# Designs tried in a protein design chat: VH-VL binders against q7z443r523to685. Part 34

Target 1, 163 residues: q7z443r523to685
Amino acid sequence: TSLNMSTHQLTITVNVTSLEKSLIVSIDPDSPLLMTLYLGFQYQPNCTHFHLNITLPKDKVWQKDEEYTWVLNPEHLQHGIGTYYITAVLSERQEGAQQTPSLVSVITAVTQCYYWEIHNQTWSSAGCQVGPQSTILRTQCLCNHLTFFASDFFVVPRTVNVE
Key: E = the ipSAE of ESMFold2; O = the ipSAE of OpenDDE; V2 = 0.75 times the mean of E and O plus 0.25 times the DockQ between their complexes.

## First folded at step 16 (VH-VL; framework fv_levilimab)

Design Vj6 (at its last fold request DockQ between E and O 0.68; V2 from the best seeds 0.73)
Fold by OpenDDE, fold request of step 23:
Structure Vj6 (fold): chain C 163 residues (1-163), chain A 122 residues (1-122), chain B 111 residues (1-111)
Amino acid sequence: as target 1 above (163 residues)
Amino acid sequence: QVQLVQSGGGLVQPGGSLRLSCAASGFTFSSYGMSWVRQAPGKGLEWVSGIYSGGSTHYGDSVKGRFTISRDNAKNTVYLQLNSLRAEDTAMYYCAKGYHYGRGSPDYFDYWGQGTLVTVSS
Amino acid sequence: DIQLTQSPSSVSVSVGERVTIDCKSSQSVLYSSKNYLNWYQQKPGQAPQLLIYWASTRESGVPDRFSGSGSGTDFTLTISSLQAEDAAVYYCQQYYSIPYTFGQGTKLEIK
């Protein structure tokens, strides 16, 4: 889903139903933009009231698809199950970008890393964490043990309001 | 008007060290990433290292642990410290300007220095 | 690592002729409708110069006879009418993933 960013900010609304999974937020512009994302729980955040923030594009990436991706692990979602709001505030267009109106693609997904627990004959996420290099295309799994691994990936419905 | 002027390099024995410098002008240096690319004699191009405007760094596998890229924004200069040099490090080394303004990723290179020759030989 | 393979490795062409150089990547460098691939020209004794970025956008000052095309894993640099001054080595380069990598180069000679 692409949105025309004629305004200076947008708000993403996401319902988080599990505290065991990471939330992947991708806000990818058609041209390089500098933006700050603010996270709020059960309220719409802004630059003065938020739980967490990040500036995109990231200042270090290993692949380009990481640049405009925010990985929110369970510890970042510690506020609980419910509605999270992400306000993206556009600061400026980076040099080299076209002057055409910016299209922004917003994708939200949840993911987790799993391993096969032999004793319980079930998949477990214990000792595993979704890494910061995860994107909507790939899940980086960081585990403190070696075993047979897998991951799930679900696109999460969201509402985007442009203001 | 953009200029990248390199200095340093020369002949060194295996295990030795060199420091390369690249002085930039004609653009807001602190807002751009920089990279080093090398070319062995008669060979192709190899990306060596990159540094973001914010100071984050990347390295090619062949130089990890031996080379260090750094920058001094006050002097508009990017450096490459070459330690534990090997014969296979012999190459023309180029500094290159990143294209994107702002976060300054050291990605594709719109301007290049004149090159500095590094020769590692016993 | 993303490997780039150019073809041909060398070619000799007469002035006025059309030249195509291919670059194939081991994996896609396309993301969000952008191809993270550049073309460089390196003349003897000189540093490389940027010709094409984003696979198909010509750098300022580059003659119209140069064009880039392709997407995903297959790219082509085209010189519509070769000039004597175009004798050089041409490189494709990806900047989708670290480490950034170059093709092995294509040496273009004038007959």
Scores: ipSAE 0.858, ipTM 0.933, lowest interface PAE 0.4, mean pLDDT 93
Fold by ESMFold2, fold request of step 23:
Parts: structure tokens; C-alpha cells; sequence
Structure Vj6 (fold): chain C 163 residues (1-163), chain A 122 residues (1-122), chain B 111 residues (1-111)
């Protein structure tokens, strides 16, 4: 699951099968790297053609596992069920004696928050959302009520290509 | 050569205010996070506050709401505004440079200033 | 909050001897095969200085007699051939989770 990033770019391909779940994309570089990720639905995105982007590491975190995690909620994935592509591009700027990045690991997963609906005696996702502090280690659930909550978590097959 | 030159500090009454400054040189200041760490007399080190290169901030619980960290990248200077001071805030205050240059988190302190003494007494 | 507990609190050792200082974390500081733990040295009247980062990587200019080891929750700083100038207080520090925290310190004295 470690990959060489010698060409300054890689593409992550993941198949999304639900419009209700959030996609968690976790990148784990062996050294601190600045990168920009671009999202595309059924095409390979680049810096001029994409649906959404993010720059990693995040500009504020509470734990280190948050730094290289992209949380894509259902509103970010409304383009449809099917194949999403994520192009990760290394920063053009390198400080001083920094060496070329050598290894990167990628994990993708889907997750959804649920709460126990007392009146219907069932689990529901209405009024709950996956929060931005979610990672492959934990799901942050942001609900508009106080009751029992739970989440599911499924590691999703993906492919990673170095360009 | 990395240098962190601190100024400010002194004697102040409880409830008073002070502003600490830390002037940086010898590195690209705007690319790195900065932190303040304090040491009460005879005690260990306590992380007080940090600021990312992009300006995002974190505070320790004991100072949250009373202290404000800020930075001026044009002056290569980080500040700590100390308000509503209490006797337990008496300490040597150090500024420290973060190591990571990219999004510059305020952790991993490879260079430290000389320290600035703050004394809070009635 | 992650609590770091150092042992011993104080130690007296002769020049040329080996010293081992332990740091125990209340929670793992390991993520992605990296341990987010540092060691600092503070000599009397001076600011702290970084010795070791990522648990085992020596900072530039630090003598090779200093080494760090351990993973997860248990960490050790070792000084293999003590010099007189090594008399100081040593602190471990975690930077895995906000707030960042330090151990209470270990005072190393020369006999």
C-alpha cells in the first residue's frame, strides 16, 4: 500500500455505490508533503478541470490523523453513483534541503452516521452528518439531537496510479 | 542563523495585561508555525498557545479566553497578548519555532527564544 | 489530554556512565508508523533545546551519545557516555494531539 510519488502526481480511483454515505480519503506520506487533491466524476481531474479540491495537510487539526484526510459528504458526491477520480498533485514549492518524496499510502472508506429514532423505533440518518474531524480511525457524527448514535465504516476498494 | 529575540514582560498586578513579542530572523517566517511555552518557577514546561503559518490558532485550557496569539508576517514577529492575568500565570515565557515549513503547524520546537519573565503579584 | 509520566524524577550518575530516562504516555502517540514524541534538554538558566524528534531521530548538532527509542506509549532517552555538560533537566513532549503536553521532567546530576 506504499507508492512512489516520483512524478509529482498520482490518481486514486474509487467506485461510489451510495448517495447517502460520506467518502473518507486518507493519504499517508512518509514525509511531510504539501499537495492539492482534485475530484472528478467519471473523468480524471486536473488543476483546470475538477468538481472540488483541497490542499493537504489541513491548516488546523486537533490530532495528527486529521492532517491528510479528505471528508467528502453526500453533497460533494451528488454527481452520481459510479467512478470518482482523485488526482493528487505535489506542491511546486520545496523548502531548501527537502528531498524528493519517496512513499505514499492511500486508504479510502465510506461511512454514515445514524441515530436511534425513538418514535419509530429504528435507526435513521436524518439530522446527522459526518463531520470534518472524521478519519479512517474514527467517525465524527454531528447530530441535531441528543440520543443514541452509531456509524458504519467500510473500507472501499480503490486503485492508485502514479503518473 | 535562526534567531528568536523576545521582548515585553515585567511585573503586573492581577487582572492586568501585558503583550509579549518574539522577533524572528534567519528563516522564512511566513512558512512556519510558532508557539508559546511557559515555565512557572520551579515547575516544568507548559504549552500555552500556537499559531499556524496560515494564522489558525490553538490555546491551552488554562489560558483560553484570556490570551491571544497573533503574527505579523511583514515584521517576522509573533505576539502573545496576556489579559486578565492571575498569580498562576507567573512564569518564564518562551517563543518557539515550529519545524514543518508547509502548512506550518505550531509543534516540534527546534528553536527557542531566550525567554521573557512575567511576574503577577499584588 | 495526553499525560506524559517520566521516570525517574531525578538521577545522579558519574561521567562516562550510561543513563536511561523513561517516558510513558497515557495514550498512543503512534500514527502512520511515526511516533509524535520529542525529547528536550534544559540546562540551568537556559531555554530548552530539542534533542530527539519522532521518538528516535537526533536533531542536527546533537552528540551521538544521545539516542531515543520506544513506540506507542513507552519511550526511552539514553545517554551512553555521560559528559559533565549533560547535567540538565530532560523533558519528553507529545505533539500528536492538542493540547501538546510535556512530561514533568527528569533532573540529571553529575556525582
Amino acid sequence: as target 1 above (163 residues)
Amino acid sequence: QVQLVQSGGGLVQPGGSLRLSCAASGFTFSSYGMSWVRQAPGKGLEWVSGIYSGGSTHYGDSVKGRFTISRDNAKNTVYLQLNSLRAEDTAMYYCAKGYHYGRGSPDYFDYWGQGTLVTVSS
Amino acid sequence: DIQLTQSPSSVSVSVGERVTIDCKSSQSVLYSSKNYLNWYQQKPGQAPQLLIYWASTRESGVPDRFSGSGSGTDFTLTISSLQAEDAAVYYCQQYYSIPYTFGQGTKLEIK
Scores: ipSAE 0.645, ipTM 0.855, lowest interface PAE 0.8, mean pLDDT 86
ESMFold2, look of step 16: ipSAE 0.625; ipTM 0.838
ESMFold2 (binder alone), look of step 16: mean pLDDT 91; pTM 0.933
OpenDDE, look of step 16: ipSAE 0.493; ipTM 0.841
ESMFold2, look of step 21: ipSAE 0.628; ipTM 0.845
ESMFold2 (binder alone), look of step 21: mean pLDDT 91; pTM 0.939
OpenDDE, look of step 21: ipSAE 0.771; ipTM 0.899
ESMFold2, look of step 22: ipSAE 0.568; ipTM 0.823
ESMFold2 (binder alone), look of step 22: mean pLDDT 91; pTM 0.937
OpenDDE, look of step 22: ipSAE 0.817; ipTM 0.913
ESMFold2, fold request of step 23: ipSAE 0.618, 0.605; ipTM 0.834, 0.834
ESMFold2 (binder alone), fold request of step 23: mean pLDDT 91, 91, 91; pTM 0.936, 0.938, 0.932
OpenDDE, fold request of step 23: ipSAE 0.839, 0.844; ipTM 0.927, 0.928

## First folded at step 17 (VH-VL; framework fv_levilimab)

Design Vk1 (at its last look DockQ between E and O 0.58; V2 from the best seeds 0.00; counts 0 for: pae E 2.6 > 2)
Fold by OpenDDE, look of step 17:
Structure Vk1 (fold): chain C 163 residues (1-163), chain A 122 residues (1-122), chain B 111 residues (1-111)
Amino acid sequence: as target 1 above (163 residues)
Amino acid sequence: QVQLVQSGGGLVQPGGSLRLSCAASGFTFSSYGMSWVRQAPGKGLEWVSGIYSGGSTHYGDSVKGRFTISRDNAKNTVYLQLNSLRAEDTAMYYCAKGYPYGRGSPDYFDYWGQGTLVTVSS
Amino acid sequence: DIQLTQSPSSVSVSVGERVTIDCKSSQSVLYSSKNYLNWYQQKPGQAPQLLIYWASTRESGVPDRFSGSGSGTDFTLTISSLQAEDAAVYYCQQYYSLPYTFGQGTKLEIK
């Protein structure tokens, strides 16, 4: 979905039902846009009250689709099962960028890395985590062991409020 | 008017070092990433290194561990320190202006310096 | 790394003729409806000059006879009516992922 970012901020509401999976947040602006995302649990966060924040776009990426992606691992979501709020606050546009209307697409998904555990004959996520280079297109799996790996991926319903 | 003026380079023996400079003007330098691209004589273009506006650096595999890109925003200048030079490093080196992808990616290359020749020979 | 392969490597064409140069990438450079691919022109003894960015948008000052097309992995630079001053080496370049990479170049000569 595309949203008009003529306002100063937007809020993404995500219902987290598992503390074992990572949350992928993709905010895709039509043009280069500097923004800060704030994470809150059971409250709408702001610049002074939040659990975690990140500034997008990232400048330590290897592919472009990573620039506006926030990977929230289970350790970031240990506040509990329930509703998480992400407030995105716009900073400013970069000089020289194409100045098109500020439309933003938001996608949220959950994912986890799994390996086949031979002894239990089951898929396990033990020793594996979703890496920071993960996007809605691909999952980076970082494991402390070498086995056959796989991942799941689910789009999470969310509500976006523009304020 | 955007300008990129390069300096440095020259003839050096294998194992030697050089420092290239690229002075920028005509745009808000601190908001843009910058890259170095080289071209061996009679060959194609090869991306060498890039630095984001925020300072993050990246390198091509062929120069990792030997070259260092840096920037001085107060001087509107990007640098390339070339260490442990090899014969295969012989090339015309260009600095190139990036495109401001939010935090200034060192890509796009809409403006180029005039080039600096680096010759590595015994 | 993303490899870009241009074709042809060289071509000789008469003034007024149509020229097409292809660039194929080893993987898609498309993201959010934008193709992270540029085309450059390099004349002898000069630095490269940006012609096309985002695969199909002409850089300011570039003549209308130059156009870029394609998406994903297949791209084409077209010169609708070749002029004498168009003799140069042309490069495609992706900036979808690091390291940034160039095609091997296409040398365009005028007959």
Scores: ipSAE 0.168, ipTM 0.736, lowest interface PAE 1.9, mean pLDDT 89
Fold by ESMFold2, look of step 17:
Structure Vk1 (fold): chain C 163 residues (1-163), chain A 122 residues (1-122), chain B 111 residues (1-111)
Amino acid sequence: as target 1 above (163 residues)
Amino acid sequence: QVQLVQSGGGLVQPGGSLRLSCAASGFTFSSYGMSWVRQAPGKGLEWVSGIYSGGSTHYGDSVKGRFTISRDNAKNTVYLQLNSLRAEDTAMYYCAKGYPYGRGSPDYFDYWGQGTLVTVSS
Amino acid sequence: DIQLTQSPSSVSVSVGERVTIDCKSSQSVLYSSKNYLNWYQQKPGQAPQLLIYWASTRESGVPDRFSGSGSGTDFTLTISSLQAEDAAVYYCQQYYSLPYTFGQGTKLEIK
C-alpha cells in the first residue's frame, strides 16, 4: 500500500506599509478545510522555513467567522515594511474532506485599536491591543484602561486577491 | 449503525455530583466533536457543553465552572461531570454527535443518544 | 448570546395541510454564504432528530415534505402535505455563535 500525497497550496502576498498596525488574514473556502498557514518576510515560506504558522480553522473561537482568521499583531510583523508571503497548505486525509480542489477566497485587512482620549481630545492606542476574536468585519480591542464609556474604534481594511 | 449509548444518570441531592457517559459506535469518533444538550421536564432544549475532536471545550453560561466535559478517544466515549448540582439542573441529558470536518466542531447534531435523566431533589 | 424566537408556539392542523414555522434570530447567522441554522423534530418521549441543516439542506432520509428557507435572521420550516406522524415539537437551532442556542419550540398537533 503506497502513500498518496494530495497536497494543495496557495500563496498570499501582502504589502505591509506600517509596523504599528495589525494584519488580519481571512480565508473563505467553499468547503470546510483543515490548513496550515506559514508566514515569511520577503521569501515564500514552507513547512520547514517560516517566521510563524497557524492551523485553521481555529478551535478556540466563539463564532464561525473567527475560524478562518489569522490575526498578526505588530510583534508578529516586526521583520520590516514590505512584502510578506503566506503559504497555505491543505491537510490531507480529513474524514469527509473534498477530494477535488476547493475554491478559496482571501481577504486581508489592517486594523488598529483606538479609543477617544477625552482629556487630549485625540484618538490613542495606548494600552490597547487587537485581540484574537478580530475579523475583517470587526476588531476586538483588549485595553487595560478602557473602563468607563469606551469610544468607537476605527478599522482600515485591505483586500488582496489570491495568487 | 451510528449509536450513542448513555449512562450515569440518577437522583442526587443539591450540591451533589454525577458523571454522565456517552459511548459511541458506528463512526470515526476521534474525528467528531460531541455535545451535551439538556431538556428540563416539559421545557425546551438547552445546549450545555461541547468538545472539539481535538479536546477544546466550551460551556453554556448556566453550567460554566460546575460542569466539565471530557473525551476518551480510545474508548469512543464522551463524559460530562456534573458538580455542585442545583434543582434547575434536573433534566433529560442528551449527548449528540457533532460536525465531522475541520477540527471536528461540537455542532450539527445529526445523531442523539436516547437520553439519561438527572434528578436533583432533596 | 443569539436568541431564537419561534412562531407560532403551538398549532393544531389537519392531515394534508401545509404548515409553516418561523424562526427569528436576534443576530445574523449567515457567514460565507451559509446559514448556520438547523431544524429538529422531537416526538413525545424521543430524542430530537435533525431535519434541516444550513437552513435549507435536508438531512438524509428526511421526507421531501419538509423544507427550510430563509437567510440571515429570518427562517421558515415548511411541512407540505402534513402526515399524522409529523405531530411533534419542532426546534430551530443556531450554531453560528457560542453558546449554541435553540428556539423555544413549536408544538405541532394533528386534529
Scores: ipSAE 0.409, ipTM 0.746, lowest interface PAE 2.6, mean pLDDT 81
ESMFold2 (binder alone), look of step 17: mean pLDDT 91; pTM 0.932

Design Vk2 (at its last fold request DockQ between E and O 0.57; V2 from the best seeds 0.73)
Fold by ESMFold2, fold request of step 23:
Structure Vk2 (fold): chain C 163 residues (1-163), chain A 122 residues (1-122), chain B 111 residues (1-111)
Amino acid sequence: as target 1 above (163 residues)
Amino acid sequence: QVQLVQSGGGLVQPGGSLRLSCAASGFTFSSYGMSWVRQAPGKGLEWVSGIYSGGSTHYGDSVKGRFTISRDNAKNTVYLQLNSLRAEDTAMYYCAKGYPYGRGSPDYFDYWGQGTLVTVSS
Amino acid sequence: DIQLTQSPSSVSVSVGERVTIDCKSSQSVLYSSKNYLAWYQQKPGQAPQLLIYWASTRESGVPDRFSGSGSGTDFTLTISSLQAEDAAVYYCQQYYSIPYTFGQGTKLEIK
C-alpha cells in the first residue's frame, strides 16, 4: 500500500494481540528520506513523549529491505496488549517555497521464532529471538544453542493517518 | 567534475602489508559512501569493502579481519589497509563512488578510480 | 550471497548487429518496485564504466543503443546497433544484499 506523505508527519495505528510475537514495521519511501519514528501505547507519541524511538534509514544494513524496518521485540512491547501508535516525523527540510510530497509504503506484521523441544514434543520459543535483520520479507532467528528452528509471519491490520 | 585518484600499490611478500589511498574531488565527499572493488588477473570483479558517509563499514568474506577501510573527510580520501596479504589478493584494486551508504538505497558505482595494482609474490 | 550468472560467456558479432547479454540472479533483487541491478562496460586496461542502473535506467552520456530490461531474477542488456568501440567485457551487478556481487562477465568481440 503506497501513501502520500504531504505533511512532515504521519501516524500508524496497530493493534497488538500477542505479547510473545515481535512487531515488524516497514515504512519505506519511494526516494531517500531521513525520519524518526516514535512509539506510544494507547496515546499518539511525539518527540517529547514516547516509549521508544528510532531514526531511519538504519545506519548499517546487510540487505536493502532492512533500511526502513523497525523490529519491536516483546521487550519493546512490554506495555501490554492493545493499540500502539507510531508517529513518523520527517527530519529533512523541503527546499524553497514549493512542497513536494513523499510517497511511502507502510506494512506491519508479526513474527516469532520457534524450535522443536524434543523432550516435550512441542514447539517452543525459549532461547530464540527475532533478530534485528528481520524484515517483512524474512525473519532472522537468533538462538543461543544448536537447534532446528522455524518462524511464522503474519501481516496485520493497521491504519495510517497523515497529519 | 568527479575525479578519484588512487595511489599506494606495488609488489609485496606474502604476509606483508600495503595501504591504498583514493583522493576524491568534484563532489561533496562527506555525503557519499565509497567502496573498493578488485579484479584478479584474467578474472571478474569482486566487491571488497564499503564505507558509508557516517563511517560504518562492510567487508567481503575473503578479506574480513585482514583489510580495513577508513575515510578522512577533511582530506576527501578513502583508504584500504591490506594486512596479512596472500597470493590470491593479487589484483587491480579500484575505488568507486557510491550513493550514501546506509542513507538511502543505491550502491551502484557511477565513478571509478584508475586502479592500483597490488602484486603478492615471493 | 546472491550469485549472478551471465550468458553467454563470450560472443563475436558484426558491427550494426543486435546483441543480448543475460544476467540471472540466484535470488530476487526486486524490492519496493525497484530492481537493484546495474550493468557495466570494461574496456581493456580501463576501469569499469556504469551503463545501466535500476535494471533499465541509462546513465547520462550512455548511447541510446544500450538498453536494459528484466525484473526479479532475469535481466538482459541489449545493444541494438553494435559499434566497433563496444568491444569490451560487460558485467551485471546486484546492489540489493551485502556482499554486493558481479556476474562473471561477458566478452563482446567484433568479427
Scores: ipSAE 0.689, ipTM 0.872, lowest interface PAE 0.7, mean pLDDT 86
Fold by OpenDDE, fold request of step 23:
Structure Vk2 (fold): chain C 163 residues (1-163), chain A 122 residues (1-122), chain B 111 residues (1-111)
Amino acid sequence: as target 1 above (163 residues)
Amino acid sequence: QVQLVQSGGGLVQPGGSLRLSCAASGFTFSSYGMSWVRQAPGKGLEWVSGIYSGGSTHYGDSVKGRFTISRDNAKNTVYLQLNSLRAEDTAMYYCAKGYPYGRGSPDYFDYWGQGTLVTVSS
Amino acid sequence: DIQLTQSPSSVSVSVGERVTIDCKSSQSVLYSSKNYLAWYQQKPGQAPQLLIYWASTRESGVPDRFSGSGSGTDFTLTISSLQAEDAAVYYCQQYYSIPYTFGQGTKLEIK
């Protein structure tokens, strides 16, 4: 979903139903833009009250689709199952960027890495985690073992409020 | 008004080291990513390394572990330390100014230095 | 890595004629409606010069006869009316993924 940013911040509401999966948040602007994301659990976070924050675009990426993607692993979602709020505070345009109207596309998804556990004849995520280079387009799997791997990917409904 | 002035380079034996410098002027250096691109004699262009405005670095596979890109924003200078040089490293080395997307990602290059020749030969 | 393949590798064209140089990428460099593809011109003994970025945006100072088109994996640099000074080697470059990569180059000669 693309949003026309007429204000300086937006809030994304996501219901997390599993603590075993990673939440991928993509907030991709139509032109280079600095923003700070704040994560809150069961409350709307701000710059002074939050559980975790990140500044986008990332300061190092291997592919451009990573720049405005926030990967929240289970350890980042340790607060529990429930409603998470992400407040994105937009800053001024980056130097050298064109001064065009700000359109922002927001996508949220959950994903996890799995391997086939032969003994139990089931898929397991043990020893595996979603890597920080994961995006809406691809899942990076980091495992401490070698086996046959797979991943799931589900777009998660979210509500976006522009303030 | 943008200028990139390179220095360093020269003839060196295999296994040797060189340090290249690129002094920038005419733009807010600290806001831009920088890259080094090389060109072997009679060959095409090869991206060697890039550095974000914030200091994060990337390297081509052929130079990983041997080359080091760095920057001194106070001096508006980007460097390339070339260690463990090989014959295949022989090339004209260019510093290049990136466009400041993604918090100073190198990206594409609108200005280039004059080039510095590095020759690795026994 | 993303490989870029240019075609032709070399071409000889008369002044005033239309010239097209193609660049094909091994994977898409399109994301969020932007193509992370640039074109450069390099004359003998000189550093490369930026011509086009974002696949179709001309760099300041570049003559109107130069244009870039294409999307995804297929790109084209066009010189609508070749001038004598356009004799050079042309390179495409992707900046979607690390490492940045260049095409092998297209040598354009004046017939």
Scores: ipSAE 0.868, ipTM 0.939, lowest interface PAE 0.4, mean pLDDT 93
ESMFold2, look of step 17: ipSAE 0.665; ipTM 0.857
ESMFold2 (binder alone), look of step 17: mean pLDDT 92; pTM 0.945
OpenDDE, look of step 17: ipSAE 0.330; ipTM 0.792
ESMFold2, look of step 21: ipSAE 0.619; ipTM 0.839
ESMFold2 (binder alone), look of step 21: mean pLDDT 92; pTM 0.945
OpenDDE, look of step 21: ipSAE 0.777; ipTM 0.903
ESMFold2, look of step 22: ipSAE 0.680; ipTM 0.865
ESMFold2 (binder alone), look of step 22: mean pLDDT 92; pTM 0.944
OpenDDE, look of step 22: ipSAE 0.806; ipTM 0.912
ESMFold2, fold request of step 23: ipSAE 0.568, 0.639; ipTM 0.814, 0.847
ESMFold2 (binder alone), fold request of step 23: mean pLDDT 92, 92, 91; pTM 0.946, 0.947, 0.944
OpenDDE, fold request of step 23: ipSAE 0.799, 0.862; ipTM 0.907, 0.939

Design Vk3 (at its last look DockQ between E and O 0.03; V2 from the best seeds 0.00; counts 0 for: pae O 12.4 > 2, placed apart)
Fold by OpenDDE, look of step 17:
Parts: sequence; C-alpha cells; structure tokens
Structure Vk3 (fold): chain C 163 residues (1-163), chain A 122 residues (1-122), chain B 111 residues (1-111)
Amino acid sequence: as target 1 above (163 residues)
Amino acid sequence: QVQLVQSGGGLVQPGGSLRLSCAASGFTFSSYGMSWVRQAPGKGLEWVSGIYSGGSTHYGDSVKGRFTISRDNAKNTVYLQLNSLRAEDTAMYYCAKDYPYGRGSPDYFDYWGQGTLVTVSS
Amino acid sequence: DIQLTQSPSSVSVSVGERVTIDCKSSQSVLYSSKNYLNWYQQKPGQAPQLLIYWASTRESGVPDRFSGSGSGTDFTLTISSLQAEDAAVYYCQQYYSIPYTFGQGTKLEIK
C-alpha cells in the first residue's frame, strides 16, 4: 500500500498477538528520506515519549532493501500483547531527492525462526532470534546452535494514519 | 565446508602496490559481507576493510584513500588493492567471512583465510 | 574510535586452573540489550578463531570451559579449567561502530 506523505509524520497501528515473534516494519519511500520511527505501546508515541526509536535509512546494511526496514524482536515488544503504535517523523530529504509530496509504502509482518528439536519431535525457537537484516523478502535467523532451520512469515494487518 | 583461500602478497618497495585475493567456497558468497584483517609481525589484530553483500565499503583510518576492497560474486572472490604502501603496512593479511555486518546484527568473523604476507621494505 | 584494553597483557597458568581475561572499552558497546563484543583465540602460526560473540554466546564447537560475561564497557573471558591446547593469544573485538577494533591481545602460556 502506498501513502502520500504530504505531511511530516505518519502513524502505523499494529495489533501484536504474540510476544514470541518479531515484528518487521518496512517503510519504502519513493525517494530517499531521513526519518525517525518511534515505538509506543497503548499510546501514540512522539519524539519526546516513546519506548524505542530508530533512524532510517540504516547506516549499515548488507543490502539496500534493508535500509528502510525495522525489525522489532520480542525484547523490543516486551510491554505486552496489545496495540503498538509506530510514529514515523520525517526529518529531511536526502540530497537529490524528489520534490514533496512523497509516496511511502508500508508493510508490516511477523516472523520467527524455528529448528526441529529431535528429542521432542517438535519445532522450537529456543536459542534463535530474527536478525536485524531481515526484510519482508527474507528472514535472517540468528541462532546460538547449528541445526536445520525454518521460518514462518505472516503479513500483519495494520492501520496507517497520516497526520 | 567453508573455505577461504588467499593469494597475492609478497615483497614490495615503499610506494608500491599489491593486490590480494580471497576465493570463497562452501557458502552463498553473495549473501555475506567480507572483511580484511591484518597483523603486523609480533603485533595484534587490526581491522582493515569490509564490504557488504550489497557492495557498500568501509575502511580503517590508516588505509583510507590507499586501499580498495572489492568483490566479484561471479567468482566468489573478494579483493584488496593495496596502493601507496608504507613500511607500517607490513603484515599478515587475513580475509574473513562476516556474519553479518551491520548494527544490531552479529558481526563476527566465523571463518578466516590462511593469511597472506605483505612485506614493505626498501 | 572505540579503544579496547585487555588485561593482563600476558599470563602463565597451570593446566586445570581458572583463567580470566578482561576487556575494557572506551565507550559502551551495548545496543538494544546486546553487547557488540567478540572474543577470538589465535594459536601460534594460525589464523584467529572465533570463541564468543554477543559477549556471552559460545561459537559452535567451542568447549564449554570457555565463557564470556560482562556488559557495557567491561567484559571478561573465562576459562574454567585450562587445558594445554588453550595456549594462545586472545583478543576481544567490538563491532558496535566502524572502524571495528581489537584489544591489544592477551598471551596465555601454560606452566
């Protein structure tokens, strides 16, 4: 979905139903933008009130599609099951960027890394986490052990408000 | 099995140039960043340069403007071009596989090449 | 740049004894509840080998006598019961910010 970023901020609303999975937020602008994302639980965050923040594009990425992706692991979502709000505030356009307004595509998904636990004959996520290089196209699994790994991936419905 | 096989290096005079190569196998090369780390004789380790899977490059301050890291994914090879060499560049140079490179990610070197000796002397 | 200082620079210990190596960073390498610090082992004539990542997670294949601890600016590598094959130089390394940097190394000798 594409949004017109004629205003300087947008809010993404996500209902988190599991504390064991990671949330992937992809904000893909039509032109290079500098923005800060703020995370809030049960409230709309801003630059002075938030649980966590990140500046996009990321400074260091393996691939370009990671630049505007925020991976929120369970430890970042430890506040509980419920509604999380992400406010994205635009700072400025990067050099050579197109004129305003900008179009922004927002995608949210949840994922987790699993391995086959032979003894219990079940899939387990123990010792595994979703890496920050994960995107809506691929899941990076970081584990403290070696085994056969898999991942799930679900697009999460969200509400986006442009303010 | 992951393997990193290095080549190049040798003896060169100050101001000279060398090109190091590191051929990778046993993993999806294009999906990983690669780094070069050097070790002067009897000294510690120094990170020299890194290249992302996406192609972004970074350098230590001591080699900026003189060294160039590059990769050829078709050949599964990472290179280090050493220009304007100085005596202090004398070291064993190692290529290393990143896992992975970036903020919030494990960025450790889980596999290393055998090393290539570079000696800069007049 | 982030400087890492190890202590001691060298140590000689008997087989079976406990060994601790400290690594202090000039600034915190903690980010989002993760410590961007690794430990490496380098045996004579060999390339370095990864021991610990994220300050406390053992690399696969590393004996359980090796452990990492610490957070922020102070970190410790511990060998609970030293073995003869553990004679090596050990390095801490941060990847919190570029340029990545190593400690000066700690030479561990066996008595």
Scores: ipSAE 0.000, ipTM 0.569, lowest interface PAE 12.4, mean pLDDT 87
Fold by ESMFold2, look of step 17:
Structure Vk3 (fold): chain C 163 residues (1-163), chain A 122 residues (1-122), chain B 111 residues (1-111)
Amino acid sequence: as target 1 above (163 residues)
Amino acid sequence: QVQLVQSGGGLVQPGGSLRLSCAASGFTFSSYGMSWVRQAPGKGLEWVSGIYSGGSTHYGDSVKGRFTISRDNAKNTVYLQLNSLRAEDTAMYYCAKDYPYGRGSPDYFDYWGQGTLVTVSS
Amino acid sequence: DIQLTQSPSSVSVSVGERVTIDCKSSQSVLYSSKNYLNWYQQKPGQAPQLLIYWASTRESGVPDRFSGSGSGTDFTLTISSLQAEDAAVYYCQQYYSIPYTFGQGTKLEIK
């Protein structure tokens, strides 16, 4: 992604303590903002150096609460346990947007889908994944079997810096 | 000065096909989503299908699998291909422009085309 | 799917009077301090016209006599000083989740 450098950005710092759970990053602006998020492990990413990126609001959603949600599954977090940085950059001013600064709320959480494994009489995550329609309000579980399932959800500490 | 000019309606038999067109002007077409909304004679409004600025599509349950929405940003035109038509598909079809400008799911329909009538009758 | 139920289905009132039209949603359409509920006016032989978006924000050019209120699941369109040209069918519409849905409509007639 090729972006003009901007003074309208923020950095989110999150410690990942488990490689089995998915990270939910919710950025909730009070006005429609187009932004690009960049993920970095152990460094602050930018538009030219990052592991992953996403453009928000997402191009295809089924409900409004999905628009500014980034779901990072374990495969996206394969870089390790430790500190992840997310730089959010305003990519382009939307037509008709108020030019005053927008209020932005940030929530980070972890979640995982489980099913009941009858043989061991325990909960397992094998064959279940956190789906892309997941938000801080609900976890979509995509399983390759029909059984009893559940999910957990934990809000995690983060630091937000505006530069 | 936003204009949505529709064409392609008409009379067809059950099981037939039509393609509806909606030509847009007066705004940056590629930056907005577009939708089709229909109204059966004497009835209310029903959202039929939508296409996001990035090309992602959605359909109402009554038309899923039979209708296909598409867009041509070079021609500033959105299309609705109506296949396997049934008598209950008889309606005035409106195209509508989504708002806000930009990516993501829009919030309302701010401009509507003039409508085109589709009649499905033997 | 989110179902929208309007009441009344029809109303006949005199010029200058106040009318209210209710819209009840089967599910909340509130997220991030915005209600994704819109109101449209449709006059005979015309396409619908946007009146109110985000439950209470008037579209440009819409007279002050039109106002929207409510939150979550219960919404109201109010026309405070009815004019003859306000005779139309009014629809609420949710844009919270796909499929996007409309209320069944309320026909407003002038006595």
Scores: ipSAE 0.386, ipTM 0.726, lowest interface PAE 2.3, mean pLDDT 84
ESMFold2 (binder alone), look of step 17: mean pLDDT 90; pTM 0.928

